VHH binders against Actin-related protein 2/3 complex subunit 2A (ARPC2A). Designs and how they scored, part 6

Target 1, 318 residues: Actin-related protein 2/3 complex subunit 2A (ARPC2A), of Arabidopsis thaliana (Mouse-ear cress) (q8lgi3)
Amino acid sequence: MILLQSHSRFLLQTLLTRAQNLDKAVELDYQWIEFDDVRYHVQVTMKNPNLLLLSVSLPNPPPEAMSFDGLPLGAIEAIKTTYGTGFQILDPPRDGFSLTLKLNFSKVRPDEELLTKLASIREVVMGAPLKIIFKHLASRTVAPELDRLVAIMHRPNETFFLVPQADKVTVAFPMRFKDSVDTILATSFLKEFVEARRAAALNTAPSCSWSPTAPQELEGAPKETLSANAGFVTFVIFPRHVEGKKLDRTVWNLSTFHAYVSYHVKFSEGFMHTRMRRRVESMIQALDQAKPLEKTRSMNNKSFKRLGLNEVNHTNSK
Below, E stands for the ipSAE of ESMFold2; O stands for the ipSAE of OpenDDE; V2 stands for 0.75 times the mean of E and O plus 0.25 times the DockQ between their complexes.

## First folded at step 20 (VHH; from U2 with S57Q)

Design V2
Fold by OpenDDE, fold request of step 22:
Structure V2 (fold): chain B 318 residues (1-318), chain A 121 residues (1-121)
Amino acid sequence: as target 1 above (318 residues)
Amino acid sequence: QVQLQESGGGLVQPGGSLRLSCAASGFTFSKYWMSWVRQAPGEGREWVSSISGSGGQTYYADSVKGRFTIARDNVKNTLYLLMDSLKSDDTAVYYCTTKIREGDWIYMDVWGQGTQVTVSS
């Protein structure tokens, strides 16, 4: 499974550049939007060149998703655990943002590992609810505050579902695509994905299944959330999948699953388009070659000499 | 202060029975899942059994299934482990444990001091 390093490349680059130029009193004020309507703001002032402010705007959670102050459950703790004491969470966040982190480069050496983690802030925040659930699973318990069915946002206006139990956690992804071609490609990809994993089942990886209809475990979910044109992918997570270092891996894989699928669909689409273009070009070339050599009809201007019918004045004398 | 205190351990012959107790204090006992975990000498910690807050759901390790029974008294804030048909392999320190919420989706692991169970002829 190509672990799509799902960090913000632009954020990482920005952070690396800043870390390399700490002695330079250069102001930084970058704002950009990435996929899934996530906005970033990085700011460094001349007054405090060692202080970096990172603000993140996340999409609003849908009504079915559990959230606290616009953030996923456990997000603050996940940040604290991941980034340690070198970071401060600003409360309130900057205007228009869900989260603002203050990094002090004088307190923390900005090595590549730390900066890469920081560039993964979206995944850390979005994966926080999963981490809580799986920590309980690892101890064969369930968090008492959780309902039977838990919805977590993974995309704008889209949620996936968890059914936490003491012995297993069922994770179900409704897969939705806007484009009809993408839907077809996604469906095909998911079927193949599941089959490939089944074949590899000798592996310690969680098993998965695909269904065109919502699995029974999603009974009670809002009807609007169960519409999935590319079907449903379901994972069953056991305690063995979340033991020790495996926990973070499992969280990461599930948190980035939709992005992974989307990436492959896009790649497939691109490939098909390229192939089609080549085919069309080949056909055009063939047609151009088949164009009959317009016989230069030499317009032989046969100058039809109008034979002037000399009016034979037959002077009939009689 | 949040506390768990195990009791009831001791020396027993193979085939014998023991009843372990865990007294809980400092938190809403009935709200949380409770578990027994054991550690044999030289071995890692092994999960033994779990019970839901209401007591309606119970889970057991394969090694103890059919022999051990987990129970709880939410009025007394006490967790129990009834151990029947004890084997030498059951010799371990037994711990009661839980995860309690301390803040906004912050959970803390709570452990007792453990009670020694020795199964020996």
Scores: ipSAE 0.873, ipTM 0.968, lowest interface PAE 0.5, mean pLDDT 88
Fold by OpenDDE, last read:
Structure V2 (fold): chain B 318 residues (1-318), chain A 121 residues (1-121)
Amino acid sequence: as target 1 above (318 residues)
Amino acid sequence: QVQLQESGGGLVQPGGSLRLSCAASGFTFSKYWMSWVRQAPGEGREWVSSISGSGGQTYYADSVKGRFTIARDNVKNTLYLLMDSLKSDDTAVYYCTTKIREGDWIYMDVWGQGTQVTVSS
């Protein structure tokens, strides 16, 4: 699975640049929006040049999704565990944001690893519920507060589902695309994806399946959440997949799965468009080359001016 | 204070039986899954068995399936492991463990001190 570096490239670049120029009293105030309506705000003031404020706005969780204080379950703990003591979580967050982190560069030496982790804040937060569930799975237990069916937001107004058990966790993704072409491409891609994984079964990776209809494990889910025009992808996670360092990898892979699929669909679409454009251009060129042959046939018919016989008559008189 | 305390370990002959107990305190015992984990000398930790809060669900490692029985008494706040047909390979320190919630979706791992089980002729 090509680990799509799902970190924010722009955020990482911003952080790296700041870390390299700590001695420069430059004020920063950057706001931008990324995919899935995630907004970032990075701020550094002249008064406190060593303090960086990172604010993140996440989409509102849908009603079926488990959330706490506007954040995914376990998000705060995930942040604390990932970034350590060098970060402060502001409560309340900045206005209009779900989360605000304060980084003090005087307390923490920013290295590339830390900054890369910070640039992955979205994934850390969004993956937090999975991390909780998989930690329990690793110990062959289930969190008592969880329902049989757990819904987690992975996109605006879209959830995927987990069925946590002590011996396995079933993860089911309803796959939705807005465009009919994308839907077709996605469906084809997912079928191929599943087949490829099956063939590679030598891999210690979780197995997956595709179905056009909701798997039985999703019984009881709200009907509106089970609409999936590109079908359902289901993973079965076993304790062996979440042991030690594998846990974070598995969390990452599942948290970024939809983005991965979307990326490939977009790529395929772009490729098709480019190919089509080239074909059309080639056809036009061929047509343009064929046009001169018709013009040359029409010009040759004009010039046979019949030189009239008039000159013969004059010589007879003398 | 949250605490788990194992007891019942000892020396037993192959084919013998032993009953381990784990006394829990400082948390709502009946709410949480409980597990037994063992560690043999020079080996890593191996999961042995788990039981749900109500006791309605039980799980076993393949190595102990059919020989070991996990049980709990929620009135006494005690976890049990009944070990029958013991083998030399069952020699290990046995730990009682659980995950309890501390605050807003913060979970803490709780471990006992362990009890030694030695299976030897």
Scores: ipSAE 0.880, ipTM 0.970, lowest interface PAE 0.5, mean pLDDT 88
Fold by ESMFold2, last read:
Structure V2 (fold): chain B 318 residues (1-318), chain A 121 residues (1-121)
Amino acid sequence: as target 1 above (318 residues)
Amino acid sequence: QVQLQESGGGLVQPGGSLRLSCAASGFTFSKYWMSWVRQAPGEGREWVSSISGSGGQTYYADSVKGRFTIARDNVKNTLYLLMDSLKSDDTAVYYCTTKIREGDWIYMDVWGQGTQVTVSS
């Protein structure tokens, strides 16, 4: 299932368009936020038209998870490993950002595969601690620097926890939603999600459970991080789930889990609002015998900005 | 210079016993998990056993559980594998291995050269 893409569509399109139109001298200064957690800034000047600056600002880490210069541990190495040569990490990054990459299209012209990986920079950076933990799991070891309980803040309200051991890593998600309707929908979805995985008998997938209360493995976590109104989802990751090519898939699935649940909650809200609208129109039509059913209107049930290829966020544009 | 060197392999009859040693140098041995991994001719690598830096936690593959014992001596910087009740399918090159921190959350896999264990009539 491809409901969530690992890359930013807007960032990818911006990179592709720039790479395909280097003959045009332009100035770009785009800033935008995706999924309430990452600010992007793309900058190109006419003075250096083959250079593109990509800056990323990430959520603040929790107090228990120390980060080097505001980045998750291992992020710099993950960037170097993923993108190779031809890109420069600026030190320091542009003011107000956690990371700045300088791309020089005149030296190395990246193909679409590499530009797609660049558009996935959030996942590369935020997944770096998971990769470290899971590479050790694949070797049946534990990095000696890790605490028993490792907190990962993917988004401000989406801290989740790993409990690394040599034979397994337990991953626990406290699920919290701001709206009581969302909470009810999410809880129902999560219970069905767990049951569907049991019913499908997926032997190769990590085991999954749901509980209304915090698992015992989370003892010692700050009480504020255990504030969950849609329960706790726990995955158990064994070495077989992170060997070879499965590593990146497992990291991505865990990194996007809360967004996946949130997407389905919002889809369910949209369906409910549309159905209620249809019911009201049908009742009005029954009272007004001479009037045929008019075109059904969908209420605007999008609560926030979606990623769009036609949207341009300009600092100077009116 | 970080090094791991195995010894103690040899030819043994089925049902016999053998003790492997792995001498470690060039890093703080007691800090890191150590593992044994084996590779039979023409096959991929198979994890055998792991032990924590302190020696307080040990893990074994199901294929060797109850027959093999992993141990370490943090004074001598030596890892051991005591192999009892050996079977023909234990025939392999046995490697000791670890992950050493090289930099800020950068880890390097270190492998020994291996020692041959042959279980044959």
Scores: ipSAE 0.580, ipTM 0.874, lowest interface PAE 2.0, mean pLDDT 79
Fold by ESMFold2, fold request of step 22:
Structure V2 (fold): chain B 318 residues (1-318), chain A 121 residues (1-121)
Amino acid sequence: as target 1 above (318 residues)
Amino acid sequence: QVQLQESGGGLVQPGGSLRLSCAASGFTFSKYWMSWVRQAPGEGREWVSSISGSGGQTYYADSVKGRFTIARDNVKNTLYLLMDSLKSDDTAVYYCTTKIREGDWIYMDVWGQGTQVTVSS
């Protein structure tokens, strides 16, 4: 259901183009924002043409979330293990960014596989805590340091929780929306989402439930994080959901669940407005055609396409 | 140096019993969950059972529930698997395994060399 992109296409194309043209000294200064509010900045200078700076801005989590130096727990280690020894993590990052990598193309000649992994840096960073937890679940174990309620927060309004066990991980999303219209649409969507999954009887998909109140597993979480106005969505993740290649997909789907719901809410708003206009226009057309039905049948006439009752009752201001 | 060494495998008749042992060294044994995993001839590895560091939580694959018991002795740094009511499809190499933390949020899989269990009619 959600649009899933495992890497930034623009970042990948930028990295590929630069790697293919290392002999050409250029100045690059590209900055852009992706759909999930992740901001990227790519810099190359004529002074150091073999060096590329990749900076990423992630929202800083509140203190109650699992974080380190403004990055998700385990993010630095995930970067090191994913990309190896071909880069340097700058400390501090470039001003205004959560993370800056310095790539030296003269020391390590990157292949397309490495560049594709680099283009997935937001997945690597944002998913790091979940990946630790789910790798242990796949082995039917629990990391000793994470044998407790774990809070994950990319933004203050997107906190979610994991309760790791050896045979399952319970993942709970307190759903909060700022706008009362969004809240109503999200609540309706979430109830339908859960029911559609149950009705489909999908035995390979994670089970999902919705509740207006916090699950008991969230006892001990800060009370402000339990003030969800669109209820709580709970997934149960079993080892089969995180074995092999499914690990990265499951991590990404959970990490982007709130964005997925928000996207559907905004699409539903647009659809409802358009549908309301078409519904009114259809009623006007039906009323125009119904007026000729009051006449005696005299011939096979053209359909009347005049303004209906709504337009007959109203006139333009000008 | 982190090591796991299995022992106690052998040939047994259907319905018989065996006790496997796994001696652990080079890490704080009581901190980590331990698991048994088996591999039958020509098949992939199958998780059998897991036990928490304290021994207070145990989990079993459906195929072995009620027949196998996992236990640990944190004084002797030894993991056990008591296998009762053995069946021919329990024939496999049995491994003990764990995930050990080796740095800042880096976990290493540790495996023993395995012990053969053969259940023949």
Scores: ipSAE 0.617, ipTM 0.887, lowest interface PAE 1.6, mean pLDDT 79

Design V2
Fold by ESMFold2, look of step 20:
Structure V2 (fold): chain B 318 residues (1-318), chain A 121 residues (1-121)
Amino acid sequence: as target 1 above (318 residues)
Amino acid sequence: QVQLQESGGGLVQPGGSLRLSCAASGFTFSKYWMSWVRQAPGEGREWVSSISGSGGQTYYADSVKGRFTIARDNVKNTLYLLMDSLKSDDTAVYYCTTKIREGDWIYMDVWGQGTQVTVSS
């Protein structure tokens, strides 16, 4: 019941429907693209009706992102840890895909929680490097194989950077937008976002800042990866932000920060500046409430869902 | 076989000092960060201090800053915790720990058996 992990609604519905109808021998062959950067393929054959093949095509990480075998660092282990023994990773994956999982429903009948995690496979795979870094931060260590500066690329032009240390991880987002209107709106939004956090005195949430120029921590990054026309947003993540179940929430919030800002910019193009301020307030509340507050989250759940990151993946569903 | 073995604990008076040692074997000691973690009776585990593989970076919990010093000897594969100005609150079993890479970006937590430190009241 963690709402911080984004899942593909179409993939989840496909998995749920299949799991609920295993008595029916069927042939499925669904292929679709979400956000033009991730392609999914689901196959079930009449010959093996309890087997489902899930293939995913992911963007290639940049060379500086410490990638291995064309997947983000730690992706294979994250899949094994998250999904357990009922799933097999095919090597090689199906032609044209980065990853193929074989799910055997006859060996394990997955519940809705596990199917929801499967529907979040993009975030599990692309969040894997962050989980490695933050698990070490929680233990006040640094993985020795990591460079001082780690680049994470989830989508084209959405590269962001981590500087891992034993006591904190600095996370920097170069913000890039295609035209001057979007750039002006995004820059205004980001400045208000930072100001709203300062004004609300959110001492328990990760600190953030905005700067028109690259922070010094990004020295040494390739010039082309540091292009930004809406400045740089920097978060500082301390061990307390990644202990316990906060780990997954922090990974989610950072992995989807670009998408949240982009969503707000698009929404604001059709509305007055007052709506921009309302959106900043709701986003600050979401970040401030990383801890569970059942009564508050119940009342705010629908507003965060409409405005937050949980809805970004659904814009490309059918 | 990867092993961590603590020693040097004991009974000490408030204000006293102890030096803990942790002998490491079965892995490339100088590559990995090392940590001390303690557990008092009836309480959860509390991180105490960490040191980088080279020894060039050290970190301390607020509760021990200025009183404890972490150090390592990469020739002898030994981690140390020098504890000064000990208080009754420091009474705990002290463990050395590390995270060791076991495969493609797979990390295993390794713990010693612990050494008891008792600060008499």
Scores: ipSAE 0.595, ipTM 0.879, lowest interface PAE 1.9, mean pLDDT 79
Fold by OpenDDE, look of step 20:
Structure V2 (fold): chain B 318 residues (1-318), chain A 121 residues (1-121)
Amino acid sequence: as target 1 above (318 residues)
Amino acid sequence: QVQLQESGGGLVQPGGSLRLSCAASGFTFSKYWMSWVRQAPGEGREWVSSISGSGGQTYYADSVKGRFTIARDNVKNTLYLLMDSLKSDDTAVYYCTTKIREGDWIYMDVWGQGTQVTVSS
């Protein structure tokens, strides 16, 4: 599984650049939108050059999703655990954002590891519910406050579901694509993905299945959330998959699964387009070569030299 | 104060039976899943059994399935483990454990001190 570095590359670069220039009294005020509609805001003031404010706008959780203060369940704890004491969560967050972190570089050395973690803030926050569920699974328990069906939305129209049990957690991904071509590519990819996993007899990896219809475990979910034109992918997570260091890996893999699929679909589409373009170009070139060189018949304009009449007269005088 | 206290351990012959108890205090006992975990000498912790808050769901490790029974009395705030047909391999310190919610989706692991079970001829 190509671990799609799920961190924001742009955020990481921004943070790295700032870390390298800590001594420079340069104001930083960058706002941008990532491909997944997540907005970031990084701010450093001249007054406080060691203070960095990172704001993140996350998709609004659907009504069916359990949230606290606009954040996924456990997000605050996940942040605290991940980033430690060098970070402060601002309450309230900046206007228009779901989360604002205050970093003090005077207290924390901004090494590459820390900055990479910061660049993964979305994944940390969005993976928090999974982490809670899987921690319970590792202990063969279920959190009492959780519903039978837990909905997680990483992106609009990318809601997936967890069914936590003491002996297993079922994770179901409704796969939705806007484009009909993407849908076809995605469906094909997912089928191949499942088959490849089956063949690899990866006894150590969670099993996955694909279905065109919603799995029974999703019974009771809102109908709108069960619309999946590219079918459903279901993972079954067992305690063995979330033991020790495996827990974080499993959280990461599941949290980035949809992005992974989307990436591959896009790549496939791009490849096809490039191939088509090359074919078209080749055809055009062939056609251009086949164009008969219209021999510009240089019409030799035979300039009819008007033989001037004058030469007749001189011969008679001898 | 949140506390779990195990009791009922001891020396028993192979094929014998023991009943472990875990007294819970300081939290809403009936709300939380409870588990037994054991640790044999020189080995890691092994999950033994879990029971839901209501007691309606029970789970067992394959190694103890059919021999051990987990139960709870929510009125007495007590977790039980009935151990039948004990084997030498069941020799371990048995711990009662749970996860309690503290704050906004913060969970704390709670462990008892453990009770020694020794199965020896």
Scores: ipSAE 0.858, ipTM 0.963, lowest interface PAE 0.5, mean pLDDT 87
Fold by ESMFold2, fold request of step 22:
Structure V2 (fold): chain B 318 residues (1-318), chain A 121 residues (1-121)
Amino acid sequence: as target 1 above (318 residues)
Amino acid sequence: QVQLQESGGGLVQPGGSLRLSCAASGFTFSKYWMSWVRQAPGEGREWVSSISGSGGQTYYADSVKGRFTIARDNVKNTLYLLMDSLKSDDTAVYYCTTKIREGDWIYMDVWGQGTQVTVSS
């Protein structure tokens, strides 16, 4: 699985610029929305130039998802462990926001690594429930307050499930795509993804399976969340996958799995469109070359390939 | 105050048996999973066994499966590890541990002081 960029580019640039210019008195009041419906607010006042207020408004979780005070479960602890000291979580947050951090640059001089982590605040918060579950798995325990089936909502309309046990956590992704072409491409990719992982399976890689129907472990889930048109992908996470530094990598890989599949679907669409354009261009170029190179045309015609209408039909009809 | 205290360690010959105890206080013992973890000289900590709050589910590391038995007494708030067929590789400090809810979805790791088990000819 590829590592996707998770930080807000604008937030990172704003933080970098502020950190590089702390000697300048400035007023900042930036509000913006990212593609996934996350609202950000950054404020710096002339009166307190070393203080930066970062506020975040996250998508509301569905009723089946676990949350605490409008945040995913464990989000506060994840913020503390990820960012350390040098910030204050305001209670209450700025009106209209789920979370407000007060950063004091005079106490802690952030480097680019910390600023990148701060710009990834969405992923830190959204990954917190996974981190709680997997920390218990690493200790071969289960948090007693968790239901047998835990729903995790990473983005609106994207829910996946965990079944925590002391010796393993089963993670199931109902894969659903709106477009029929996307569905076909995703299904094909997922089948190949699973086969490639089986062929290369190591002790360090979680097992993975694909099924057109919901696995038994999802019994009791809301029926609408089991409406998958690209099947179900199931990972089995053992304690060895979440020990030490592997914890953060496993949390990241699972949190970004939907985006990873979507990326490959979009890449495959772009690749097919480029191939079709290239084939048309090649045919046009071959016809033009035939005009100026009449005597050598027989060599070119021997290698000439007709535009593949059958390939277009296969891709369009599925 | 939340406390875990191990006892029952000692020097044992290979093939011998020991029973470790872990007295728990300051929390609702029957609610939480309990674990045994050991640390051999010069090595990191190694998980040994876990048991559910009710005692109905038990798990063992492959290295001890079939030889060790985890149990709990929720009336006496005591966790046990019965160790049979001890090997020199079992020489370690043995800790009982758990994760206790401290706040909403905040968990605290609780460890005992440890008890030494030495298996030597």
Scores: ipSAE 0.507, ipTM 0.840, lowest interface PAE 2.3, mean pLDDT 79
Fold by ESMFold2, fold request of step 22:
Structure V2 (fold): chain B 318 residues (1-318), chain A 121 residues (1-121)
Amino acid sequence: as target 1 above (318 residues)
Amino acid sequence: QVQLQESGGGLVQPGGSLRLSCAASGFTFSKYWMSWVRQAPGEGREWVSSISGSGGQTYYADSVKGRFTIARDNVKNTLYLLMDSLKSDDTAVYYCTTKIREGDWIYMDVWGQGTQVTVSS
């Protein structure tokens, strides 16, 4: 598995820089969008330079997945638990955003660990429903307030479902890709992924299956969310998978599963393009030797660059 | 005051039976799943059994399935564990436990003080 970063690097850099330079007169108004279509807005005013407003626009959850104010189930409590009392959640959030946090650096400057957690705000919010469900599973219980079918949506093509029970949680991913080539590659990858796990008989890993049609557990879900062109992947999560320190890893792995598949699809495309380019270059060299054509370019067909693990994983990672 | 209080433990011979009780107070008992968890000397905690708020769903660890029965009385706010065919490796402190809602989507684990079960053999 590829190593995915859980925090926004730019947000972390902004928070660290602000916390270390509070004595400087600054007006900041940074707004940007990151990989998951999450919009961030960081503001600092000269009027109150020790206060930083962090606003986050998250994907709109479907009606069946909504808690209050368009945030995932348990998101507000997860924020309070994760970040403590040094932060204020504004109600209402800044116009156009799902969430606004007010950070006061003058009383207690947060350490780098806490700022790193804050830069992971997307994962804290989006993982909150999973964490509630899996904490109960670890105790062989079910939170009484949960519906039979719980929908989690990060983006329209990434909605997935949980069916919580006291002895297991069934997690079903309708896999959808916009591009027909991506769909074919993803379907092939998913079938191999499931077969490799089945053949290895991994007793400690969650069981996994693939089906071209929606599993029975998804009965009652909105038809749009059941529209999958790369089939349905189902995981069965048992208490042993979410006990102790395994909880956060399981939440992370499920929350990033679609991105993991997408990465492998894009890697496969890059590998094919590299092979085609090398074959064409070899033919050009052979034709140049047979014809009186002169080479007009240098053939340096390997570009080598060492890059960090937090870069896009198709051409810039090693 | 949320409270769980176990009783009914004691000394018993192998093959014997015991009934554990857990009196619950300070919360809406019938709403929540209840569990029994045990801890043998020098060992970690081991989940034994769980029962839904209504009592309609029950689950057992493989080590006790067929020998133990979990039950609840929602009128008396009492959880039970009926233990039959006891073995020496059932010797442990037995706790009743639950997760109760403390705030919006915040849950607190509640544990009793435990009751000792000793199977001499």
Scores: ipSAE 0.558, ipTM 0.861, lowest interface PAE 2.0, mean pLDDT 79

